# VHH binders against UPF0159 protein Ta1429: the designs that were tried, part 26

Target 1, 206 residues: UPF0159 protein Ta1429, of Thermoplasma acidophilum (q9hib2r271to476)
Amino acid sequence: EKVRLIKYSNEREEMQKVLALLMYPFAEDASGIISRIKAMELSEASAILERIRDLRKNRRMKVGRPFEAVNYVFEVTTNYGAFRDLQRHRFLSIVRKPLTVSYGFDVPPIIAKMPDLSEEYAEAMKDAERVYRIIKERYGAWIAQYAVPFAYRYPVVFTTNLAEATYFIELRSTPQAHFDLRDIAIRMYNEIKSVHPSLAGIIKFV
Below, E stands for the ipSAE of ESMFold2; O stands for the ipSAE of ESMFold2 at other seeds; V2 stands for 0.75 times the mean of E and O plus 0.25 times the DockQ between their complexes.

## First folded at step 20 (VHH; framework vhh_3k1k_2)

Design j5 (from z3 with S106D; at its last look DockQ between E and O 0.95; V2 from the best seeds 0.68)
Fold by ESMFold2, look of step 20:
Structure j5 (fold): chain B 206 residues (1-206), chain A 122 residues (1-122)
Amino acid sequence: as target 1 above (206 residues)
Amino acid sequence: QVQLVESGGALVQPGGSLRLSCAASGFTFSEYKMRWYRQAPGKEREWVATISYEGGSTAYEDSVKGRFTISRDDARNTVYLQMNSLKPEDTAVYYCAKEGDYVKGDYEFDSWGQGTQVTVSS
């Protein structure tokens, strides 16, 4: 599976945390805000999030820091080239597996639509796989990684928060984004929507 | 024990409409988010729609947004999926799912029904 959301928290609890952080600058004390937020109906909380969504006119207008309180863990299986671009975004932690030929390779869309070039590309990838296996048997997997072209995939686990996820999704879901990152962004968006339909509303520009 | 029973799947022409139902039992229905998934032959199961608790939000996968509507009736412990403007690519087994329990800071896997077949003939 290319993008999998493997950890998320209870949405009502996360909405309460976000609202507390949004309201605190205007409060006389923290305990009064916490009590009011716990008493708030879900529909009212959702309406506040919709208003925040409406205030964002374009994707350059970032979501506020209160949304950093909502955390997610994703597993993404993608090629190494796309991973290098992915890791430029703020993430709380990243764990990756060694590069290998076990997860297959991606064919860029430009090459995929050219049958003769697609065959040559696949043949080159098969040659790299053969070299990888020879090196791995003789010198081990760590050294064999040097024979793995960027097109090969591997899984990466990382954590992020809703503020950074919003930024990444809105930036990379545009047609101008690299195809691999765009696909990852859209899949992450769907994963968040599936578990956090109210909070996902803040992600506007996909 | 959680039980989810989908019904309402049928053969329908492109452009047609269909309403799926999911009867739930064995848990406090109002305390859980409910989801619909679908699985076409030879493909992975994919998320279609989620409905939160009463008063909460809904969300849809982009290809069904504007055509499908998820709803719930907590008095009848039932989740619905109204499907309009059906296309051949909507052909799949549709599964109702109950959000998993939140245990020790993590969600367990969703509970699933047996599915109901929706076929959109071209």
Scores: ipSAE 0.578, ipTM 0.856, lowest interface PAE 1.7, mean pLDDT 87
Fold by ESMFold2 at other seeds, look of step 20:
Structure j5 (fold): chain B 206 residues (1-206), chain A 122 residues (1-122)
Amino acid sequence: as target 1 above (206 residues)
Amino acid sequence: QVQLVESGGALVQPGGSLRLSCAASGFTFSEYKMRWYRQAPGKEREWVATISYEGGSTAYEDSVKGRFTISRDDARNTVYLQMNSLKPEDTAVYYCAKEGDYVKGDYEFDSWGQGTQVTVSS
């Protein structure tokens, strides 16, 4: 799978935490606001989040810091070129591997449309795989990674929060974004919607 | 033992409608989110819709939004997918899924039904 959401938290609990953080600056008493939010019906909490969504008129109106309290762990399997662009975004931790030929490679869309070039591209990738395997046998994976073209895929695990995810998804889902990043953004959005339908409502400009 | 049994799949013409049902047992139905997924031959399984428990939100994959409606009947332990304005691209096996248990800060894997075939063609 290209994008997999591997860790997320209970939505009701996370919604309560976000609402507490949103409302605390206006509360007389911290324990009072927490108690009230714990007693809140799910439909009422969802309605408040919808009102916050409606206040965001464009993607430059960022979500607030309370949404940083909702955390996700994703695994993304993509080519190294797309990974370099992905890592320019703020993520809390990233686990990297040495580059390898084990996960196959991507053919750029412009090359995929041209059958003769697609065949030449695939053969070049197979040549690189042969060199990689020779070097790995003699010198190990650390050195062999230097023979791996950027078109090869590898999995990356990273953490993010809902505020950062919203920014990334809304920025990279636009038609002018590089296809690989746009695809990752849309898939992340769908993963979040599938598990957190109420909280995902804050992601508006997709 | 969680059991999910989908039904309602059929052959239908483009523009038609279908209503899928998923009968659930073996868990406290009202306490779990329910999802629909679909898988066309040779394609990866894709998420279609989610419904939260009582008073909660629904969400849809963009290509079905406005055409499909997920709903639940907690008294009958059943989740539904109303599918309108069907297109050939909607052809797939549709799966009902129960969100896994949330244990020690992690979700266990979802439980799945066996699926029901929806075919949209002339």
Scores: ipSAE 0.598, ipTM 0.865, lowest interface PAE 1.7, mean pLDDT 86
ESMFold2 (binder alone), look of step 20: mean pLDDT 80; pTM 0.807

Design j6 (from z3 with F109L; at its last look DockQ between E and O 0.88; V2 from the best seeds 0.00; counts 0 for: pae E 4.8 > 2)
Fold by ESMFold2 at other seeds, look of step 20:
Parts: C-alpha cells; sequence; structure tokens
Structure j6 (fold): chain B 206 residues (1-206), chain A 122 residues (1-122)
C-alpha cells in the first residue's frame, strides 16, 4: 500500500470547525455562530462548501486558512528520490524509518523496457542488499542505510492539513509532475475522498 | 455483530448495467458512512465510492465517476451501487464496507463482507 491515510477525524465535526472559522468574521457573537452551525443539517453544510469550491477558478486561488483546521496523518512508502521531493513541501511532523531493503525497489520505466539492462539492474540491487545485511548485522541499521540504493522504498509518516494537502495534490497531480509524485498525490486525493467526501470537494483541480 | 451481505453480482456484457446491494445489520446504519471497494484478480483492493450518512455527500474514484452511483436506504439498512456502462476493467469482487467506529479521537478499521463477483466479458 503506497499511500495510507492512518488518521483522520469525524467529518461532521471537521466541517463544523471549518464553517465556524469561515463565518466567525461576519457573526455578531461567537456562541451564536456555534449554535447555528450545530443546528445546520449536513446537506446545508455541504452546499456551503460546494459554493466555496465554486469560487476557486484556478489552482492559484488558495482554499483559505479555515481549512488548516482539518488534519490528516499519512504513511507513504516510496523511493528516496520521491521522498526528497515530498520533503520540499511544508508538511508537519515528517518522520521516516531508516532506509532498508525490506520494501523492495523501483525499476525506472526506461530500464524496465530493456531486458538485459533490467537483469543487470536487479543484480546490482541484490548485491547492495547483501552488503546492507552484512553492515546491519555488524554496525546496526542506521549505518547500514549508506548501502541502500535510492531505488529502494521505505515508509514515511507525516501530518498535514486539508489546505496544504489541497495545494500538494493540485500541484503534483498534473501530467508535468514526476510520475512518482503524481501517483502519490492522486492516491492521497482518493484517500481523502473515501473518508471525507464533503470536505474533499474543495480539492478541485485534480 | 456487524454483518454486511453483498448481492447482485453477475456476468454482464460490456456496456451493460448492474445494481449491487448490501444488506447491513448489527449497528445503527443511519449513523455510519458506507463505502464500496473492489478487488480485481492480482490487484490490490481499491476504493470505489463513499456515501455519507443522512443523504450527505458522495464521492467516487475517477474511473467510475459518471458511470456508478452509490445510494442508501436507511429504512431498509441497505446501500446500493448502480453500475452503468460497464467495462471489462470493472471485473472484480465488490465489497461493501461500514466505516469503523470513532473511538477516542480515532477511527477503527472498516468492517466489510465477503463480496459479490462482477464479471464483464465480451
Amino acid sequence: as target 1 above (206 residues)
Amino acid sequence: QVQLVESGGALVQPGGSLRLSCAASGFTFSEYKMRWYRQAPGKEREWVATISYEGGSTAYEDSVKGRFTISRDDARNTVYLQMNSLKPEDTAVYYCAKEGDYVKGSYELDSWGQGTQVTVSS
């Protein structure tokens, strides 16, 4: 599973938080707006969010600060190259395991099309695995990381919010994005849609 | 105990239509989101569609959007998947899933049934 959404909150509660933050600047009283939000039917709340989605005419129009209140924790298992690009985004609490040979490796598409080169590539990866295991036994996993080629995968856990997730997904789901990042972005989008169908509507430019 | 029983899977020709049903018991159906997943031979299980409770929002995986419609009948404790314009790539076992309980700020894993086979063959 390349992308897992491992923590998310109750969607109604998250929608209420977002709506309260969106409407507070126009309210006479904070307790009054909270009462109105709690009394609101789910269909009314969803309709308001869809109108906010409609106001976004292009991906440069940010979703706004209220959507920062919706938080997610993802686990992504990917190669080192994609991990470096993932780090350039302003996700919170990025934690990774040491590099290892346990999650397999990726074969670049151009190499995969050349059988002789594919076999030579796979042999090189297996040689690196053997060296990794020797170093790990003697010096531990942290030192053994230096023997792991960039093509090997490893899991990364990070926390993000819906505003940042929208930015990342809309930026990296374009055909111009590197295929690894595009795949991660689309999988994150599907994970959010599967659990938060109303809130995911704000992610428009996929 | 939570029980989910899928039905309606069949062999159908490309371009055809099929309606899947999922009968639910052992929980307060109206309080939970319901989802459909599918798993083709040799592939990972993939999410297909979600419907929120109280007739709330729906969402679909892109390849089925516009062709599939998820719906629910809270009086019958049943969720449906109407599948139109079926393609060979829609061939899979389809699973109904109940959203897990929200306990102490976290969701438990979804519950799902044993699935129903859909085959689209020319």
Scores: ipSAE 0.621, ipTM 0.869, lowest interface PAE 1.7, mean pLDDT 88
Fold by ESMFold2, look of step 20:
Structure j6 (fold): chain B 206 residues (1-206), chain A 122 residues (1-122)
Amino acid sequence: as target 1 above (206 residues)
Amino acid sequence: QVQLVESGGALVQPGGSLRLSCAASGFTFSEYKMRWYRQAPGKEREWVATISYEGGSTAYEDSVKGRFTISRDDARNTVYLQMNSLKPEDTAVYYCAKEGDYVKGSYELDSWGQGTQVTVSS
């Protein structure tokens, strides 16, 4: 899978936590808030989140800090060029595998549409793979990494929260975003929707 | 043991409709979210729709919003996918999935069935 959501928590509990944090600044009694939220039906909590979604009129109206309490762990297998762009975002932790030729390479869409160029591109990538293996045999994997073109894929694991995921997804899902980042953003959005259908509603501008 | 049995897949013309069913057993059906996934030949598995328990929300993949409706009948332990305005790109094996158990602050893997084939062509 190119994008996997490998860790997430119970949606009802996460929704209750977010609502408690949203209500805390305006409450006189924390115990009263907790009791109210625990008694709340899932549909009622979802309706409140929908109202918060409605208040966001454009992408520049960021979700509030309470949404930072909802955490996710993703694994993304992507090319090194896209990985460098991912690093510009303030994900909590980013860990990648060593650069290698083992995960295959991506062909840019414009090249993929041109059979002659696509074949030339693939042959260039295979030549780089051959050089990588020669250097690895002779000087080890650490040095051989320098022979790996940006188009080769790498697994990356990172943590994020719903607030930062919303920012990333809304920013990178636009038509102006680079294809690789847009694809990752849309896949992350679908992963969150699949497990947290109510909370995912806050991600509005996709 | 958890059992999920999909049915209702068929060959349908573009623009047509189809209703998929998933009969569930081996767990307390009303306590779990249910999902539909699909997989076209040579493609990755793709999430289609989710329905929450206890009157919670539904969610849909963008390409099926407004055309597909997920529903559940807790008395019959069955989840449904009503598919309208079918397109050739909806051609896939459709899988029903049970939300994994929530253990130690994280969910386990979903359980899913054998799938049912939906083909949309002229």
Scores: ipSAE 0.264, ipTM 0.710, lowest interface PAE 4.8, mean pLDDT 85
ESMFold2 (binder alone), look of step 20: mean pLDDT 80; pTM 0.802

## First folded at step 21 (VHH; framework vhh_3k1k_2)

Design k11 (from z3 with S52N; at its last fold request DockQ between E and O 0.97; V2 from the best seeds 0.71)
Fold by ESMFold2, look of step 21:
Structure k11 (fold): chain B 206 residues (1-206), chain A 122 residues (1-122)
Amino acid sequence: as target 1 above (206 residues)
Amino acid sequence: QVQLVESGGALVQPGGSLRLSCAASGFTFSEYKMRWYRQAPGKEREWVATINYEGGSTAYEDSVKGRFTISRDDARNTVYLQMNSLKPEDTAVYYCAKEGDYVKGSYEFDSWGQGTQVTVSS
């Protein structure tokens, strides 16, 4: 799986946290707001989130800090070149291991359309795998990773929040975005929608 | 035990419509999110739609948005997928799924039905 959502929380509980944080600055009585939020049916809570979505007229209007309270853990397996671009976005944390040849490699679309070049590309990747294995046997995996071309896939686990995910998804899902990042953004969006359909509504500019 | 039984799959021409049903038993239906997934030959299983409980939101995969509608009838313990403007790309086995239980801060895997075949061809 290229993008896998491996940890997320109960949507009702997450919606209650967000609503409490959104409403607190305007409350005279915090306990009254919390009681009302706990009593809400999902339809009422969802309607409030839709109103907040509607107030966002463009993607430069951030969703606000209360949405930082909703956290996700993703595993993303993509070529290392795309990973370098991915990590420039402000994710909460990244857990990684040394580069390896075990997850296969991607062939760029322009190369894939050229049969002779595709074959040469595959042979170069096979040569790199051979060098990697020799270096790993003699000097260990951390040194051997220097022999791994960027086209090889690299699985990473990272934590993000809904505010950061919204920014990333809205920025990178446009047709102008680089193919690899656009694909990751759309897959992350679908993962969030599948488990958090109400909260995902705040992600507007996809 | 949880049981999910899909029905309504058929052979249909492009542009046609189908309504899939999923009869659920063995759990308190009104307290769970329900999902539809599909799997075309040689492809990974993909998410299609989710419906929340208590009149909460629905969500759709982009390629089906505007053409498919997920709905539920809590009195009949049934979730539906209305499929309009069908395309050959919609050909797949369609699975109904119950969201897993949330236990000690983590979700258990979804429970799945056996699926119903939808084929779109002329």
Scores: ipSAE 0.634, ipTM 0.872, lowest interface PAE 1.4, mean pLDDT 87
Fold by ESMFold2 at other seeds, fold request of step 26:
Structure k11 (fold): chain B 206 residues (1-206), chain A 122 residues (1-122)
Amino acid sequence: as target 1 above (206 residues)
Amino acid sequence: QVQLVESGGALVQPGGSLRLSCAASGFTFSEYKMRWYRQAPGKEREWVATINYEGGSTAYEDSVKGRFTISRDDARNTVYLQMNSLKPEDTAVYYCAKEGDYVKGSYEFDSWGQGTQVTVSS
């Protein structure tokens, strides 16, 4: 699986937190607003989120800070080039495993279209795998990772929140985005929709 | 004892429609999100649609949005998938799933049905 959502919270509880944070500045009594929110049916809470979604006219209009309260943990298996681009989004907390040859490698689309070059590319990757295995046996995996070309995939775990995820998904799902990041963004969007269909509604410009 | 039984899969022409059903038992149906997944030959299982409870939101994978509709009948403990404008790429085994329990800050694995075959060919 290229993108896995490995931790998320109960959607009703997350929606209640977001609504409490949105409404608290306007409440005359904090206990009263919390009580109303706890009693709220999901359909009512979802309708309020839909109205907030409608206020966003373009993706430069960021979702509000209350959406930072909704947290996710993702595991993404991708090539090192795409990982470096993910890392540039510094609001992601990233933990990686050592580079390895175990997850296969990506072939850039332009190379894939040229049969002779595709063969040379695959042979270069095979040579790198051989060198990696020799170094790993003799000096261990940490040293061997320096022999791994950027095209090889490896899993990374990162945490994010719904506000940051919305920004990333809306930015990187555009046709102008690099294919690897666009694919990751769309898969993250689908993962969030699958578990948090109401909260995912705030992600508008996909 | 969670049981999920899918039905309604059939062979259909491109452009046709099908309605899948999933009869659920062994849990309080009205308190859980329900999902549909599908698995085409040689591919990994993929998410299709989710429906919340208490009249909450639905969500769809982009390739089926506008063509498929997930719905539920809490009185009959049944979730449905209405599939319109079917394409050959929709050919798959379709699985109904119950979201796992949220225990100690973590979700248990989903519970799955046995699946129903949908084939779209001309």
Scores: ipSAE 0.634, ipTM 0.874, lowest interface PAE 1.5, mean pLDDT 87
ESMFold2 (binder alone), look of step 21: mean pLDDT 82; pTM 0.817
ESMFold2 at other seeds, look of step 21: ipSAE 0.593; ipTM 0.855
ESMFold2, look of step 23: ipSAE 0.607; ipTM 0.861
ESMFold2 (binder alone), look of step 23: mean pLDDT 82; pTM 0.821
ESMFold2 at other seeds, look of step 23: ipSAE 0.568; ipTM 0.843
ESMFold2, look of step 24: ipSAE 0.612; ipTM 0.867
ESMFold2 (binder alone), look of step 24: mean pLDDT 81; pTM 0.821
ESMFold2 at other seeds, look of step 24: ipSAE 0.598; ipTM 0.861
ESMFold2, look of step 25: ipSAE 0.566; ipTM 0.842
ESMFold2 (binder alone), look of step 25: mean pLDDT 82; pTM 0.822
ESMFold2 at other seeds, look of step 25: ipSAE 0.503; ipTM 0.823
ESMFold2, fold request of step 26: ipSAE 0.616, 0.619, 0.615; ipTM 0.865, 0.869, 0.866
ESMFold2 (binder alone), fold request of step 26: mean pLDDT 82, 82, 82; pTM 0.828, 0.830, 0.827
ESMFold2 at other seeds, fold request of step 26: ipSAE 0.592, 0.576; ipTM 0.856, 0.849

Design k12 (from z3 with Y53F; at its last look DockQ between E and O 0.91; V2 from the best seeds 0.68)
Fold by ESMFold2, look of step 21:
Structure k12 (fold): chain B 206 residues (1-206), chain A 122 residues (1-122)
Amino acid sequence: as target 1 above (206 residues)
Amino acid sequence: QVQLVESGGALVQPGGSLRLSCAASGFTFSEYKMRWYRQAPGKEREWVATISFEGGSTAYEDSVKGRFTISRDDARNTVYLQMNSLKPEDTAVYYCAKEGDYVKGSYEFDSWGQGTQVTVSS
């Protein structure tokens, strides 16, 4: 899988946390607002989030700091070129693996359209694999990773929050985004929707 | 033991409709989100739709939004996928999935059924 959602929390608990943070500045008593939110039906909580979603008129309006409280852990398996671009986004932590030939490689769409070029590209990637294996056997994985073309994939694990994920998804799902990042953004969006259908509603401009 | 049994897959003409069913047992059905996935030959498995248990919230992958509808019948422990305006690219094995248990602050992996084949000829 190119994008896996590794860890997420219970949706009701996450929604309660976000609502508590949203409502606290207007409450006369913090314990009272927490009790009110704990008693709230999920459908009522969802309706409040939909109202907040509606207040966002364009993608430049950020979702707000309370949504930073909802955290996700993703594993993304992508080519090294796309990974370098992914690193430019603010994530709380990133755990990397060494570059290797074990996860296969990506073929850019423009190359995939051209049969002769696509075949030559695949042959070049297979040749790089052979060189990598020779270097690894003789000099170890550290040195061998320099023989791995950027088209090869590797998994990376990172944490993010719903506010940052919304920003990334809305920015990189546009037609102007690099095709690899757009694909990752759409897959992250689908992962969040699949587990948090109510909270995912805040992600509006996809 | 969790059991998920999909049914309703068939050969259908483009533009046609199908309703898939997933009979669930071995867990408290009303406490779990349910999902549909699909996998075409030679392709990765992809998420199609989710339905929550509380409030009935639903979400869909963009290519099926407006054409597919997920629903649940808690009295019969059954999840449905109504598929309208079917296209050749919808050809796949469709899998029902149960959200995993929430253990020690994290969800375990989903439980999966055996799948049902949907073929849209063109």
Scores: ipSAE 0.608, ipTM 0.871, lowest interface PAE 1.9, mean pLDDT 87
Fold by ESMFold2 at other seeds, look of step 21:
Structure k12 (fold): chain B 206 residues (1-206), chain A 122 residues (1-122)
Amino acid sequence: as target 1 above (206 residues)
Amino acid sequence: QVQLVESGGALVQPGGSLRLSCAASGFTFSEYKMRWYRQAPGKEREWVATISFEGGSTAYEDSVKGRFTISRDDARNTVYLQMNSLKPEDTAVYYCAKEGDYVKGSYEFDSWGQGTQVTVSS
């Protein structure tokens, strides 16, 4: 699976945290905020989120720091070239493996449309795989990874929050974004919508 | 034991409509989010729609938004997917899913039905 949402929390609890942080600057007492929010109907909470979404006029208007309280763990399997671009975004923790040929490779869409180039591309990948296996047997996986072309897929686990995820998704889901990153962004968006239909409403410019 | 049984899949011409049903048993239906997924031949399974039990919030994958409507009937333990303006790319096996239990701060995996085939072609 290219993008998998490994960990997320209960949506009502996450919405309560966000609302508490949004309301805190206007409140006399933190405990009173929590009590009021626990008593709040979910429809009222959702309406507040919709108002915040509506006030954002473009993707440069960030969703705000309270949304940093909502955390996700994703596993993304993509080619190493796309991973290098992904790595430039603010992800707290990445669990890495050495590059390997075990997860297969991607064929760029331009090459995939040309049957003879697609075949030649696959043969080049097989050559690299052969070299990788020789080096791995002699020197181990960490050295062998240097023989792995960028087109090979690389599984990573990372943590992010809803504020950072919103920024990434809105930036990379545009038609101007590189196709690999756009696909990842749209898949992350769908994962968040599938488990947090109310909170996902803050993600506007997709 | 959780059981999810999808029905209503059929062969439909482009532009047609179809309503899928998912009969649920073995859990307290009103306390769980329910989802529809689909899987086309040779493709990975993809999320289609979610309906919450809390205030009835819904979300949709963009290609079906405005054409598909997820709904639930807690009295009948049933989730529905109303599909309008069907296109050939909607051809897939459609699966109903129950969100996993929230146990010790983590969600277990979804429970799945057996699926129902939807085919959209001339």
Scores: ipSAE 0.602, ipTM 0.866, lowest interface PAE 1.7, mean pLDDT 86
ESMFold2 (binder alone), look of step 21: mean pLDDT 82; pTM 0.817

Design k13 (from z3 with A59S K65E; at its last look DockQ between E and O 0.86; V2 from the best seeds 0.00; counts 0 for: pae E 2.2 > 2, framework grips)
Fold by ESMFold2, look of step 21:
Structure k13 (fold): chain B 206 residues (1-206), chain A 122 residues (1-122)
Amino acid sequence: as target 1 above (206 residues)
Amino acid sequence: QVQLVESGGALVQPGGSLRLSCAASGFTFSEYKMRWYRQAPGKEREWVATISYEGGSTSYEDSVEGRFTISRDDARNTVYLQMNSLKPEDTAVYYCAKEGDYVKGSYEFDSWGQGTQVTVSS
């Protein structure tokens, strides 16, 4: 899978955290707020989040800091070119593996439309695989990774929060975004929506 | 242990309708969210719809919202996907999925069925 959501929590619990942080500035203490929020119907909590969503008139209006309390872990398998651009975003943590030929390669869309060029491209990638395997056998995987063309994929695991994910998704889902990052952004959005439909509503400008 | 069996896939004309069913067993059906996914040839599997407990809240991927309806019958341990206004791009194998157990504050991965083929063409 190009984008996999590895870790998420119960949506009601996450919504309760966000609402508690939104309401804290107006409360005498945290325990009073927590009691009110725990008594709140899920439909009422969802309606409050929809009102907050409606206040965002454009994507330059950032979501509030309380949404940083909702955390996700993603695994993204993409080519090195796209990974370089991905790491420019301020995610909380990134864990990487050495480059290898084991995860396959991407064919640029313009080449994919041309059968003869697509075939030549695939043969070049297979040639690079042969070289990689020779080097790996003699010198090990860490040295062999230098023979891996940038078109090959590898998985990366990162953590993020809903506020940062919203920023990334809204920025990179536009038609002007690099095709790999746009695809990753839309897939991250759908992963969040599939498990946290109410919270995903804050991601308005997709 | 968990068993999910999809049925109802067929060949239909554009603009047509189709109802998919997923028979579930091996778990307490009423305690779990259920999802539909689809996978077109040469493409990655994509989320389509989610339904929460007891015929609860529903959510849909943007391209199917308004056309597809997920529902469940807890007495029969069955989840459905009603597909209206079908388009050629809806052609895919459709999979039923059960949300994983919630253990120590996190969900385990979903369990999957074998899928049913939907083809939309003239």
Scores: ipSAE 0.547, ipTM 0.846, lowest interface PAE 2.2, mean pLDDT 87
Fold by ESMFold2 at other seeds, look of step 21:
Structure k13 (fold): chain B 206 residues (1-206), chain A 122 residues (1-122)
Amino acid sequence: as target 1 above (206 residues)
Amino acid sequence: QVQLVESGGALVQPGGSLRLSCAASGFTFSEYKMRWYRQAPGKEREWVATISYEGGSTSYEDSVEGRFTISRDDARNTVYLQMNSLKPEDTAVYYCAKEGDYVKGSYEFDSWGQGTQVTVSS
């Protein structure tokens, strides 16, 4: 799987946390606002989130710090080039494995459309794989990773929150974004929407 | 033991309609969210729709919103996917899924059915 949502929590509980944090600056009494939020119908909570969505006029307007309370863990299996670009975003806790040939490689769309070049590309990747295997057998996996082309994939696990995920998704889902990051962004959006449909509504500029 | 059995997949013309069904057993159906996923040849499995047990709220992947409708019948332990205005890109195996148990503050992965083939062509 290119993008997998590993960890998420109950949406109603997450919505209640976000609403409590949104309303706290206006509260006379914290316990009173928590009681009101717990009693709130799901439809009312969703309507408040929709109102907040409507207030965002463009993707540069961040969703606000209360949405940092909603956390996700993703596993993304992507090529090293895309991983370097992914690292520019300040996701929490990024963990990666050494480069290897075990997860296959990506063929850029431009190359995939050109049969002769696509064959040359695949042959070059097979050659690199052979060199990797020789080096790994003789000198170990750490040294062998220097023989792995950027097109090869490897899994990366990272944590993020809904505020940062919204920023990343809205920035990288545009048609002008690099194709690998755009695909990752759209897949992350769909993963969040599949489990947190009400909260996913805050992600407006996809 | 969780069992999910999809049915209703068929060959249809573009613009046509299908209704998929998923018969569920082995768990308290009314307590779980249900999802549909699909997998086209050579592609990864992709989310299509979710229906909650709480008031029956629904959500859809953007390319199917307005064309597909997920619904559930808790008395019959069945989830449905009504598919209208079908396009060739909707061709896939469609899977019914049960949201995993909520354990220690996190959800386990979904449980999956066997799938049913939908083909939109000619």
Scores: ipSAE 0.560, ipTM 0.849, lowest interface PAE 2.1, mean pLDDT 87
ESMFold2 (binder alone), look of step 21: mean pLDDT 82; pTM 0.827

